# Designs tried in a protein design chat: VHH binders against (R)-2-hydroxyglutarate dehydrogenase (hgdH). Part 6

Target 1, 331 residues: (R)-2-hydroxyglutarate dehydrogenase (hgdH), of Acidaminococcus fermentans (d2rju7)
Amino acid sequence: MKVLCYGVRDVELPIFEACNKEFGYDIKCVPDYLNTKETAEMAAGFDAVILRGNCFANKQNLDIYKKLGVKYILTRTAGTDHIDKEYAKELGFPMAFVPRYSPNAIAELAVTQAMMLLRHTAYTTSRTAKKNFKVDAFMFSKEVRNCTVGVVGLGRIGRVAAQIFHGMGATVIGEDVFEIKGIEDYCTQVSLDEVLEKSDIITIHAPYIKENGAVVTRDFLKKMKDGAILVNCARGQLVDTEAVIEAVESGKLGGYGCDVLDGEASVFGKDLEGQKLENPLFEKLVDLYPRVLITPHLGSYTDEAVKNMVEVSYQNLKDLAETGDCPNKIK

## First folded at step 19 (VHH)

Design o2 (from l3 with I100V)
Fold by ESMFold2, fold request of step 20:
Structure o2 (fold): chain B 331 residues (1-331), chain A 121 residues (1-121)
Amino acid sequence: as target 1 above (331 residues)
Amino acid sequence: QVQLQESGGGLVQPGSSLRLSCAASGFDFSSYAMAWVRQAPGKGPEWVSSISYSGTRTWYATSVKGRFSISRDNPSKTLYLQMNSLRPEDSAVYYCARMVRTPEGYTYDYRGQGTQVTVSS
């Protein structure tokens, strides 16, 4: 079984090799993404491919894969919108994805952004990087043990975030569309209005449901405590970006952190230093640093998340090759 | 066994109102988000409205927003859909559905037998 793995960074190579010990595939890892005819043609002589979200299995690239004799399409991602699933099915490609990986990876990043905003570390270290060691009143911080932290969305990732904040001594409240059993040791489940009214820090871990629209709206922000911190490491579409900008500018939000943006493909993964951004809202967000922190979709860029994504992808391929099916098959 | 029983459908004229009910049994109704889904002849299922476990959050499809109102009474284990200003396009079998979490969002694991709503002059 010859497997071409796209978008593999040097730091990930040992994980790909270590995980392969149980499977024995003939793997080739390339830093390239599937995004051109040329990169699609790299799959010549391979039986399977493992994609990332920046790989585009569109009609043209799928036609090339079919011509080259590629049999299996795996993606080491929870999202599958980068694959033309209808056309891939028409061509007869079995496909599989990684629905879950380390929830700690994303939860920890959200906690990190919240704590950077609470303790003013981006502000302070930016100044000391320029040899300014003066202590000022903006650096004075509320300890998280004196904060109420609101978690919106109490799925796997939200529960881990709640546990981490609880372990740090915070009072933790949360909201979900379901009643969540078994969380009472670290989180009190309350209404969304109560989360908004009581929380010093709110972290978003809800799914994006297109029909429901954004969760963080102007009304959401109006109901938050003055000076509260908001973090979104879930989906960019959950947040009305213009509303958040206005809230930071007015001081309604004391800080905003995110790992995702609605329309992020226009900026994430690119070096745009010295250039004006095409999206004027993103330009404004960048200008609000250090009150606004943006990480470029790093949530799964950790040792455990990569290990999970690779192991599950290898197992998905084994299942597809041996039985024609797998639990994570894209239907 | 999870059971959902819809009622309150009928044949009405355009502009009329109807109230649908759904009696739930066999599960902890007050812990679950619930939805109404409808299906017209020859079409796939269409989501109409959802409501959170406590009833404090509600969502509506664009086609019904402002005309339909979802509610629930947890003590009586009953879900409701108030349908006002009915149009011929609202004609469908209406299903009460229990929501569950998936890795990517939500889906439905149980629905009732449905109640027919027909809007014609």
Scores: ipSAE 0.755, ipTM 0.928, lowest interface PAE 1.1, mean pLDDT 94
Fold by ESMFold2, fold request of step 20:
Structure o2 (fold): chain B 331 residues (1-331), chain A 121 residues (1-121)
Amino acid sequence: as target 1 above (331 residues)
Amino acid sequence: QVQLQESGGGLVQPGSSLRLSCAASGFDFSSYAMAWVRQAPGKGPEWVSSISYSGTRTWYATSVKGRFSISRDNPSKTLYLQMNSLRPEDSAVYYCARMVRTPEGYTYDYRGQGTQVTVSS
């Protein structure tokens, strides 16, 4: 079984190799993404591919894979929109994905951004890096144990975020479209209006449902406490970016942290130092540092998340090859 | 055993109102988000409206906003859809559906037999 793994960074190589000890595949890991004819043709001589979200299994690339004799398409992602699933099914490709991986990875990043904003560490350390050790009024902080933290979305990731904030001593409240059982030890489930009214910190962990639109709207922000902190490490489309910029500029938000942006592909993964950004809203967000913190979609860039993605992908391939089926089969 | 039973459909004139009901049993109704989905002949299912477990949040398809109102009564385990200013385009079988979480969002795991709404002049 020869497997081509796309989009593998050097730091991930040991994880791919270690996970393979249980499977014995003939793996080749490349830093390239599936995004051109040339990168599709890299799969010559391979039986299976493992994709990432920046790999585009469009009609052209799927045709190339079919011609080359690729049999299995795996993606080490929870999202599958980068694959033309209808066409891949038409060509007869078995496909599988990783429906979930370490929820801790994303939750921890959200908590980190919230705490950096609460305690002003980006502001302060950027000044001390220039030998300015003066303490000013902006550095004065509320301790998180005196904060109410609101979690919007109480799926797996939101519950881990709630648990971490609870462990730090915060009062934790949360909202979800479902009643979430078994959370009473670390989170009180309340209405969205109560989250907005009471929270000093709000962290977003809801899915994006196109028909529902953004969750964080101008009305949402208006109802938040003055000076509250907002963090979005879920989906960029959940937030009205212009509304957030206005709220930070006016002081309605004391800080905004994000790991995602609506339209992020135009900037994330690129070195644009010294350049003006094409999206003027992104230009404004960057200029609001350190009241705005942007990480470039790092949520799953951790040891445990990569291990989960790789192990499950290898197991999915084994299941497909041995039985023709897989619990994580796409379609 | 999960059961959902819709009622309240009928044949009405354009501009009329109808109230659909869905009686739920066999599960903890008050813990689940619920939806109305409709299907006209020869067309795929169309999402109409959703409501959170407590009833405090509601969502509507663009085609029905301002005319339809979703509600629930958790003690009686009943989901409702108030349909005002009905149009011929609203003619369909209406289903209530129980929502469940997926890795990427939500889907439906159960629906009822449906109730027919026909708007004809």
Scores: ipSAE 0.747, ipTM 0.926, lowest interface PAE 1.1, mean pLDDT 94

Design o5 (from l3 with T102E)
Fold by OpenDDE, fold request of step 20:
Structure o5 (fold): chain B 331 residues (1-331), chain A 121 residues (1-121)
Amino acid sequence: as target 1 above (331 residues)
Amino acid sequence: QVQLQESGGGLVQPGSSLRLSCAASGFDFSSYAMAWVRQAPGKGPEWVSSISYSGTRTWYATSVKGRFSISRDNPSKTLYLQMNSLRPEDSAVYYCARMIREPEGYTYDYRGQGTQVTVSS
């Protein structure tokens, strides 16, 4: 079976190849995204395509795939908004997605941002990189073992984050829409209000529900402890960005770490050094360094996460081809 | 076996109030978030309100905010929906639903048979 893989970065290519040893596909990996007619036409002669985020399987591209004889459409993402699923079904394409990545990849990044803010390592290392080795009052820090960490969202990623903080000696409390069983050893479940009241560090790992809006609102921030650290490696839409900026500026927040932004596509993946950002909120966030730390959506940019995505995608294809179904079939 | 049974529906006049109940059995009710959804004739299902397992967090559709109130009594395994200032557009079959986690959100795995709410002058 011939498989075309879109949006493969150079560092990821060895993982695609290594994982394929088990499956024996004829794979072609390209850095191009499915975002034009021309990129869709690249699928000529292929039986299956593996998509990623920002690959758009719209009606036009799906028609091209149909014409070319593509049989299977896979995405190595949990999200499927980039696929016109209804039309794809109409055309008879079996589809599959990857519901879960490495929870550690995202959780560890969240913890890293929290710790950087707690210990002011971004600030200090940026100074020493310029050969300024003076110690100042801003560098004075708390130890995480003396902190209460609040985890909002206790799904797979949230639980891992909780475990990591617990392992570092912190008191960990958490809140979820559901009662989570079996986590009492490393996380005490409490109300959101209690999380806000007691936490020195809050990390968000909740899903974004459009109907519910942002979780981090002005009210949310108001209820937090003065000087507390907030981390968001989930979705940009979960946070009122303007409110967060105000909170950081006022000192209500001691720091904000994020791997996601509401409207991040305008900046992430681009070298905009020396340029003014089009989004004034993003400009303000950048200007608040080192109190605000931004990573450009790197949560899943790990060897393990990529491996998982690729393996699951290959398995999905195998299942679909052999049985006509798979556990991760897009319904 | 998971069971959800709605009650409290009826015919009422605009501006009136109605309280719906949902009796849950066959599962650990206190561990699950619950929701109310409604379906009017000729329309698809519409989310109305959700409540966390402990009842400490609630969510409402824009169309019912300020008028409806969701609550729960975990000891009696009962979900409630207080509906005030009812409007004709609130007429629908109302279902209580058990929420479950999805990778990117929530869905429902069980719902009751529903209770009819009709608001008419």
Scores: ipSAE 0.836, ipTM 0.950, lowest interface PAE 0.4, mean pLDDT 96
Fold by ESMFold2, fold request of step 20:
Structure o5 (fold): chain B 331 residues (1-331), chain A 121 residues (1-121)
Amino acid sequence: as target 1 above (331 residues)
Amino acid sequence: QVQLQESGGGLVQPGSSLRLSCAASGFDFSSYAMAWVRQAPGKGPEWVSSISYSGTRTWYATSVKGRFSISRDNPSKTLYLQMNSLRPEDSAVYYCARMIREPEGYTYDYRGQGTQVTVSS
C-alpha cells in the first residue's frame, strides 16, 4: 500500500513514521498541498492519499487521481468541505476523515490568544524586544478572574475552552444550538444575546454551516460590550472580516485574535515579507497588530493532535482496504 | 422511541399560505435543535429551515427566506413551519427532522413520514 501524505512538516515526520510501525505502509510525506494539477500528479504510483484542509480535491484533481490509479482518499481533518464529495463518490473513491482529535490543541490556542490580548503581552514584549522597559497605561489589565468569558459553540472544543477559563477563575457562560447536559460545574448555558451583552471575552467554537452564513456579523459585534475581546480559532468563514476590522478600528473591539481567515490559502504557509497582500482585508488585519493577533492555522500543530490525526488516518485506510468500509467513512 | 409526525400539507394555489406542524414524542424535545427538510420527486433532500433548542435562533435556506417562518412550542413538543407566498417550486414532501451534532456541523438522526405540499395553478 503506497500512501502519499500532503502538507507534512519536517517536525511531523517522526510521528508519521512511528505510527506506521503498526501498519507497514510505504509512505511518502511531502510539504506540498494538493492545490494544483502538478501537485495532484505527484500521486502517480500511489494507492492512497492523505490530505490536509488546505488541499483542494476539486473535480480537476479528482480526475487526475482517477487517471493515476489512486484508490483511497483520506483526510487528516475533521472538516471535509475541501473535497468535492459528490464527484468523488461518482468516480468511486472511498473516503474517510478524522472526526475527532485533541480538542485541547484548539482550545489552548484560543485561550492563549485571548490571554495575550487581555494582558497585552504582544504589545509589551514587542517593546521589550527593542529594550523598551517603560510601563504605560495601555499595559494595565483586568484579571481574567474578574471577567465573564462567553463561549459560542459548546461542542468538544468549546467545552474544553470553557473548562480552562473556569480553571483560571473566570465566570464562564456559553451558547449552543442544543441544550448541553453535564456542563454546569464550569459553564452556564445562556442565550447568544446574553453572551454578547455580558462577556468581556468571546471565543468562537461553533461549526461553519454554509447555509447559515457567518456567526460574527456587524449585528453580533454591535451587541458586544465596548472594548471586548473576540477570538476565532474555528473556521474563518464564521467571521465577517470587514466588520471585525471596522470594530477594531473604532475601538468597539479591544482586541481580535484568530488562527483562521476566510480565504487563508492565499497567505498561510507562505513567506510574504516585503510584499503587498493580495487580499486588502488581510493587509488591514496585519496593520492592526498588536490589537489583532493572527496565527497561521496552528491549532492542530501539536504532538497530541498530529499523533491522533495520523493514527486514525492509517486505521481508516486499513479498514477501507480490508472491508470496503470504516467508522469514519465520508458518506 | 423517537417519533415525529408531520401534518398540515395539502394542495394550494401559488401565493397561498400553509402552516405545517410536527408532533414530537419519545425524546426530550426541548433539548434538541430541529429542522424542516423537503424533498421533491426525483431530487435529493433540501434543507429548508432550522431552529435552536429554545427557539431563540432560526435559520432559513435562501430559497425560502422572507417567506417561511419556523417556530416551536416546547411545552406541547410541537415544531411549526409557516409558509407564505407559496410557489410551484415549493412543492415537495416536507419532513421534520431531529438534529444531532457531528464533528464539523450537524446532521439528522430521525425524521417523520412527511406531509405533501403541492402548489399548482
Scores: ipSAE 0.748, ipTM 0.927, lowest interface PAE 1.1, mean pLDDT 94
Fold by ESMFold2, fold request of step 20:
Structure o5 (fold): chain B 331 residues (1-331), chain A 121 residues (1-121)
Amino acid sequence: as target 1 above (331 residues)
Amino acid sequence: QVQLQESGGGLVQPGSSLRLSCAASGFDFSSYAMAWVRQAPGKGPEWVSSISYSGTRTWYATSVKGRFSISRDNPSKTLYLQMNSLRPEDSAVYYCARMIREPEGYTYDYRGQGTQVTVSS
C-alpha cells in the first residue's frame, strides 16, 4: 500500500514514521499541498493520499488522481469541505476523515491564552524584552482561583478546558445545547445567560453552525462582566470580529485571545511583516496587542494531535482496504 | 425505542397560523436539542428551527424568522412549532428531529413520520 502524505512538516516526519510501524505502509511525506495539477501528479504510483485542509481535491485534481490509479482519499482533518465529495463519489473514491483528535491540544492553547491575558504576561514580557523592568498597575492580577471561568460548549474539548481550569482552582461553569452528564466534579452546567453574567473568563468551544450564526455577538458581549476575558480557539465565525474590537477598545473586554479568525485564510500561514493587512478588522486586532492575542491556527499543531490524526488516518485506510468501509467514512 | 410523532398539520389559507406538535418517547427528551425540518415534494430537506435541551436558546432559518416560534415542554416530552403568517412556500411535510453531536457540528439520528402543511392560495 503506497501512501502519499501532503502538507507534512519536517517536525512531523518522526510521528508519521513511528505510527507506521504498526501498519507497514510505503509512505512518502511531502511538504507540498494538493493545490495544483503538478502537486496532484505527485500521486503517480500511489494507492492512497492523506490530505490536509489546505489541499483542494477539486474536480481537476480528482480527475488526475483517477487517471493515476489512486484508490483512496484520506484527510487528516475534521473538516472535509476541501474535497468535492459528490464528484469524488461519482469517480468511485472511498474517503475518510479524522473526526476527533487530542482535545487537550486545543484546550491547553485556550487556557494558555486566557492565563496570559489574566496575568498580563504578553504585556509584561514585551516590555522586559526591551529592558523595561518597571512594575505598573496594569500588571496587578486576579488569581484564577478567585475567578469564575465559563466554558461555552461542553464537548470533548470544552470538558478538557473545564477540567484544567478546575485543577487550577477556578470555579467552572459551562453551557451546551445538550444536557451533559458526568461533569459535576469539575463543572456546573448553567444557562448561557448565567455564564455571561458570572464569568471573569469565557472560553469558546462550541461548533460553528452556519444557520445559527455567531455565538459571540454584540448582545453576548454586552451581557459579559465588565473587564472579562474572552478566548476563541474554536472557529472564527463564532465571533463578530467588529464587535470584539469595539469591546476591547472600550474596555468592556479586558482581553481577547484567539487561534482562529473569520476569513483567516487571507493572513494565516503568510509572512506579512511590514505590510498593511487587506482586512481592516485584522489590522485593528493586531494593533490591539497585547490586549488581543492571536495565534495562527496552532490548536492541533502538537505531538499528540498529529499522532492522533496520523494513526486514525492509517487505521481508516486499513479499514477501507480490508472491508470497503470504515467508521470515519465520508458519506 | 425512540419515537417521534408529529401532528397539527393541515390545509390553510395564506396568512393563517398552525401549531405543530411532536410527541417524543423512548429517550431522555429533556437532555436533547431538537429541530424541525421540512421537505417539499421534489426538494431536499430544509432545516427550519432548532431548540436547546432547556429551551433557553432557539434558532431559525432566515425564511421563517419572525414568523415561526419553536418551543418545548420537557415534562410532557413535547416539541412545538408555532407557524404564523403562513405562505405558499411554507407548504411541506414537517418533521420533528432529535439532534446529536457530530465532530464539526450536529446532525439528526431520528425523525418522525412527518405532518403535512399545505398553504393554498
Scores: ipSAE 0.761, ipTM 0.928, lowest interface PAE 1.1, mean pLDDT 94
Fold by ESMFold2, look of step 19:
Structure o5 (fold): chain B 331 residues (1-331), chain A 121 residues (1-121)
Amino acid sequence: as target 1 above (331 residues)
Amino acid sequence: QVQLQESGGGLVQPGSSLRLSCAASGFDFSSYAMAWVRQAPGKGPEWVSSISYSGTRTWYATSVKGRFSISRDNPSKTLYLQMNSLRPEDSAVYYCARMIREPEGYTYDYRGQGTQVTVSS
């Protein structure tokens, strides 16, 4: 079974290789993404492909895959909107995805950004990197154990974030569209309004539902405590970027951290040092450092998350090839 | 076993109102977000409205916003959809659906048999 794996970075190669010991595929890992006719043609001679979110299995690329004899389309992602699912089904491609991987990876990054904003470590370390070791008033911090932390979205990732903040001594409250049982030891489930009015730190772990629109709106921000910290490591579309910029500029938000941006494909994954960003909102966000922290979609870029994605993808391919079905089939 | 039973549909004129009900049993109704989904002949299912477990948050499709109102009564395990200013394009079978979590959002694991709403001149 010959498998072409797109969007693989050098540090991930050992994980792809180690996971393959149980499967024995003939794998080729490339740093390229499936985004052009040329990158689709790389699959010549391959039976299966493993995609990432920056891979676009559109009609053109699916036609090329069909012509080349590719049989299976796997994606090592929980999101599947980068695949034209209806057209792929018309062409007869079985497809599978990775619905669950390390929630700790995302939660830890969100906690890290929140703590960097609370304790002013980006500000402080950027100064010590220039050999300035003076302590100033901006470095004075509230301890997280004296904070209320609000978690919006209490799925697997949000619950891990809640557990981590609880373990640090914070008062943790959370909101979800479902009543979440079994969290009472580390989180009190409350209304969204209560999260907004009481929280010193809010971390977003809700899914993006297009029909519902953004969660973090001007109204959301108005209801937050003055000087509170907001972190979004979920989906960029959950946040009205212009509203957040305004809130940081006015001091309504004491800090904003994110691992995602609405429209992030224009900047993430690229070296744009010394260049003006085309999106003026992203230019403003970068300029607000250190009150704004941006990581470039690193949430699942960890040893455990990559291991989960790769193992599940290999297992999905095995299941599809041997039985014609798998638990993670895209339907 | 999870059971959802819709009622309250009918044949009405444009501009009329209807109130749909959904009786739920066999699960902890007050812990679940719920939705109304409709399906017209020859069309795929269309999401209409959702409501959080406590009823404090509601969402509406743009086509019904301002005209429809979702509500719930947790003690009686009943979901409602108040439908005002009905239009011919609202004609469909309306389903009550139980929401569940999925990795990138929500989906439905159970729905009822549906109740027919027909809006015709």
Scores: ipSAE 0.761, ipTM 0.928, lowest interface PAE 1.0, mean pLDDT 94

Design o5 (from l3 with T102E)
Fold by OpenDDE, fold request of step 20:
Structure o5 (fold): chain B 331 residues (1-331), chain A 121 residues (1-121)
Amino acid sequence: as target 1 above (331 residues)
Amino acid sequence: QVQLQESGGGLVQPGSSLRLSCAASGFDFSSYAMAWVRQAPGKGPEWVSSISYSGTRTWYATSVKGRFSISRDNPSKTLYLQMNSLRPEDSAVYYCARMIREPEGYTYDYRGQGTQVTVSS
């Protein structure tokens, strides 16, 4: 089985190769994303493709794959919006996705951003990097053990985040659309309003539901404690970016950490140093450093997360090839 | 065994009100988010409304916002849908559905047999 893997970074390549020892595929890993006719044509001679986020299996590219004789389409992501699933099915492509990564990878990043904002380490380290070692009033901080941390979304990632904060001594409260069992020792489940009222730090780990819109709205922000920290490492669409900017500017939010942006494809993955961003909201976010911290969607950019997504993808392919089905088949 | 039983449907005039009920059994009702979905003849299922396990959060489809109200009574294990200002386009079989978590959202693993709502002059 010949497999083309898109969007593979150099640091990830050894993981792809190591995981393949168990499966024995003829793999080719390329740094290119599926986003043009030319990149689709790279699949010539391959039986399967493994996609990632921002690889677009649109109608055009799917037609190319069909013409080239590609048989299987896999994505090593939980999200599948980048695939025209209906058309792919029409063309008869079996497809599979990776429903879960390392929850720790994302949770730990969220905690890191929260702590950086709480202890003003981004601010301080940026100064000391320039050999300014003066201590100022802005550096004065609270300890997390004296904070209430609110976790919105208590799925796998949210629960891990809650555990981490609890381990650091914080009072942890959380909200989910479901009642979560077995978390009483490290998280008290309360209403969203109570989360907003009591939390010094709020971290979002909820899914984005298009019909429901953003979770972090102006109303959401109004109900938060003055000076509270907000972290979003889930989905960019979950937040009203403009509202968040206003909240940070006014001091309503003491800080905002995010690993995702609504419309992030326009900036993430690009070196735009010295350039003005096309999206004025993104420009404003960047300008609000060090109160706003942006990571370019690094939540799953860990050795363990990559290993997991690769292994699951390889297994998906094996299952599809051998049985015509797999647990992670895209329906 | 999980059971959901809808009731309260019927034939009503436009502008009228109707209250649907769903009796749940066979699971810990108070721990689950619940939803109403409807299906009209010749159309696919349409989400109508959802409610969190505690009832503190509710969501509505744009088409029913301001007219419909979802609620629940956990002690009696009952889900409700108050439908006001009914329109002919609201005509459908209405289903009570138990929500479950999926990687990027929510889906339904159980639903009832449904109750018919017909709005006609």
Scores: ipSAE 0.834, ipTM 0.949, lowest interface PAE 0.4, mean pLDDT 96
Fold by OpenDDE, look of step 19:
Structure o5 (fold): chain B 331 residues (1-331), chain A 121 residues (1-121)
Amino acid sequence: as target 1 above (331 residues)
Amino acid sequence: QVQLQESGGGLVQPGSSLRLSCAASGFDFSSYAMAWVRQAPGKGPEWVSSISYSGTRTWYATSVKGRFSISRDNPSKTLYLQMNSLRPEDSAVYYCARMIREPEGYTYDYRGQGTQVTVSS
């Protein structure tokens, strides 16, 4: 079976190849994202495609795949919003996704952003890189053991984040739509309002539900402690970007770390150095450095996460091909 | 055995109010988020409202926001839906549903038999 893998970075290629030894596919890995007609046409002669985030299997591209004789559509992501699933089903494409991969990858990044903001390491290291070694008042920091950390969303990733912060000595409180069992040793479950009221650092690990809208709203921000740090490594849609900008500008937020943006496809993966960003909100976010730290969706850009995503994707394909079904089939 | 039993439905006129109840048993009700979903004839299921396990957070479909109110009483293991300003388009079978976590959201693993709500002049 011929498999086209989109958005594969050079450092990931060995992982794709190593994992394929068990499956024996004829794989082609390309750095290109599925985001144009031309990139869709790359699937000519292939039986299956493996997508990633910011690959858009929209109606146009799905039609191309159908025309080309592609049989299987896989995404190595938990999220599937980038796929027109209904239309894909209409066209008869079996689809599969990767529901879970290394919660540590995302949790650790969230913690890293939080700590960078708390200890002003982005600010200080950028200065010393320019050979400015002066210490100023902005560099004065709290220790995390003297902070209350709020975790919104206590799923797999949120729990790991909570554990990490707890291990660092912080007081950890959390909120979830469900009562989570067995976490009392490292996280106290409270209401969202209490999380907002008490937290020096808040990290978001909730799913985005379109019907529910953004979690981080003006009201959310208003209820936070002055100078608190907010981190979002979950979904860009979870935050009102404009509201966050205003909060940072006013000092309401002491810092904002994010690995995701609402509309991130327009900027992530691109070298736009020296250019003005088309999205004025993104421009403002960038301008707010070092109070705002943006990573370009690196949460799953780890050895373990990539390995898991690839292995599960290959297995998904095998299952679909052999049985017509798989545990991770997109229904 | 997980059981959900809806009640409170009926035939009412537009502009009227109804209060639905759902009696839960067979599981730790206080640990689960709960939802109301409805299904009208010839239409697929439609999400109406959800409530967190503690009742501190609630969500509503745009179509019912401002008119419906979800609540729960954990000690009695009962879920409620207060429906005000009812409209003909609200006519459906209303189901109480237990929510469960998915990787990128929520789904339902149990629902009741439903209660019929008919709004007609």
Scores: ipSAE 0.792, ipTM 0.926, lowest interface PAE 0.5, mean pLDDT 95

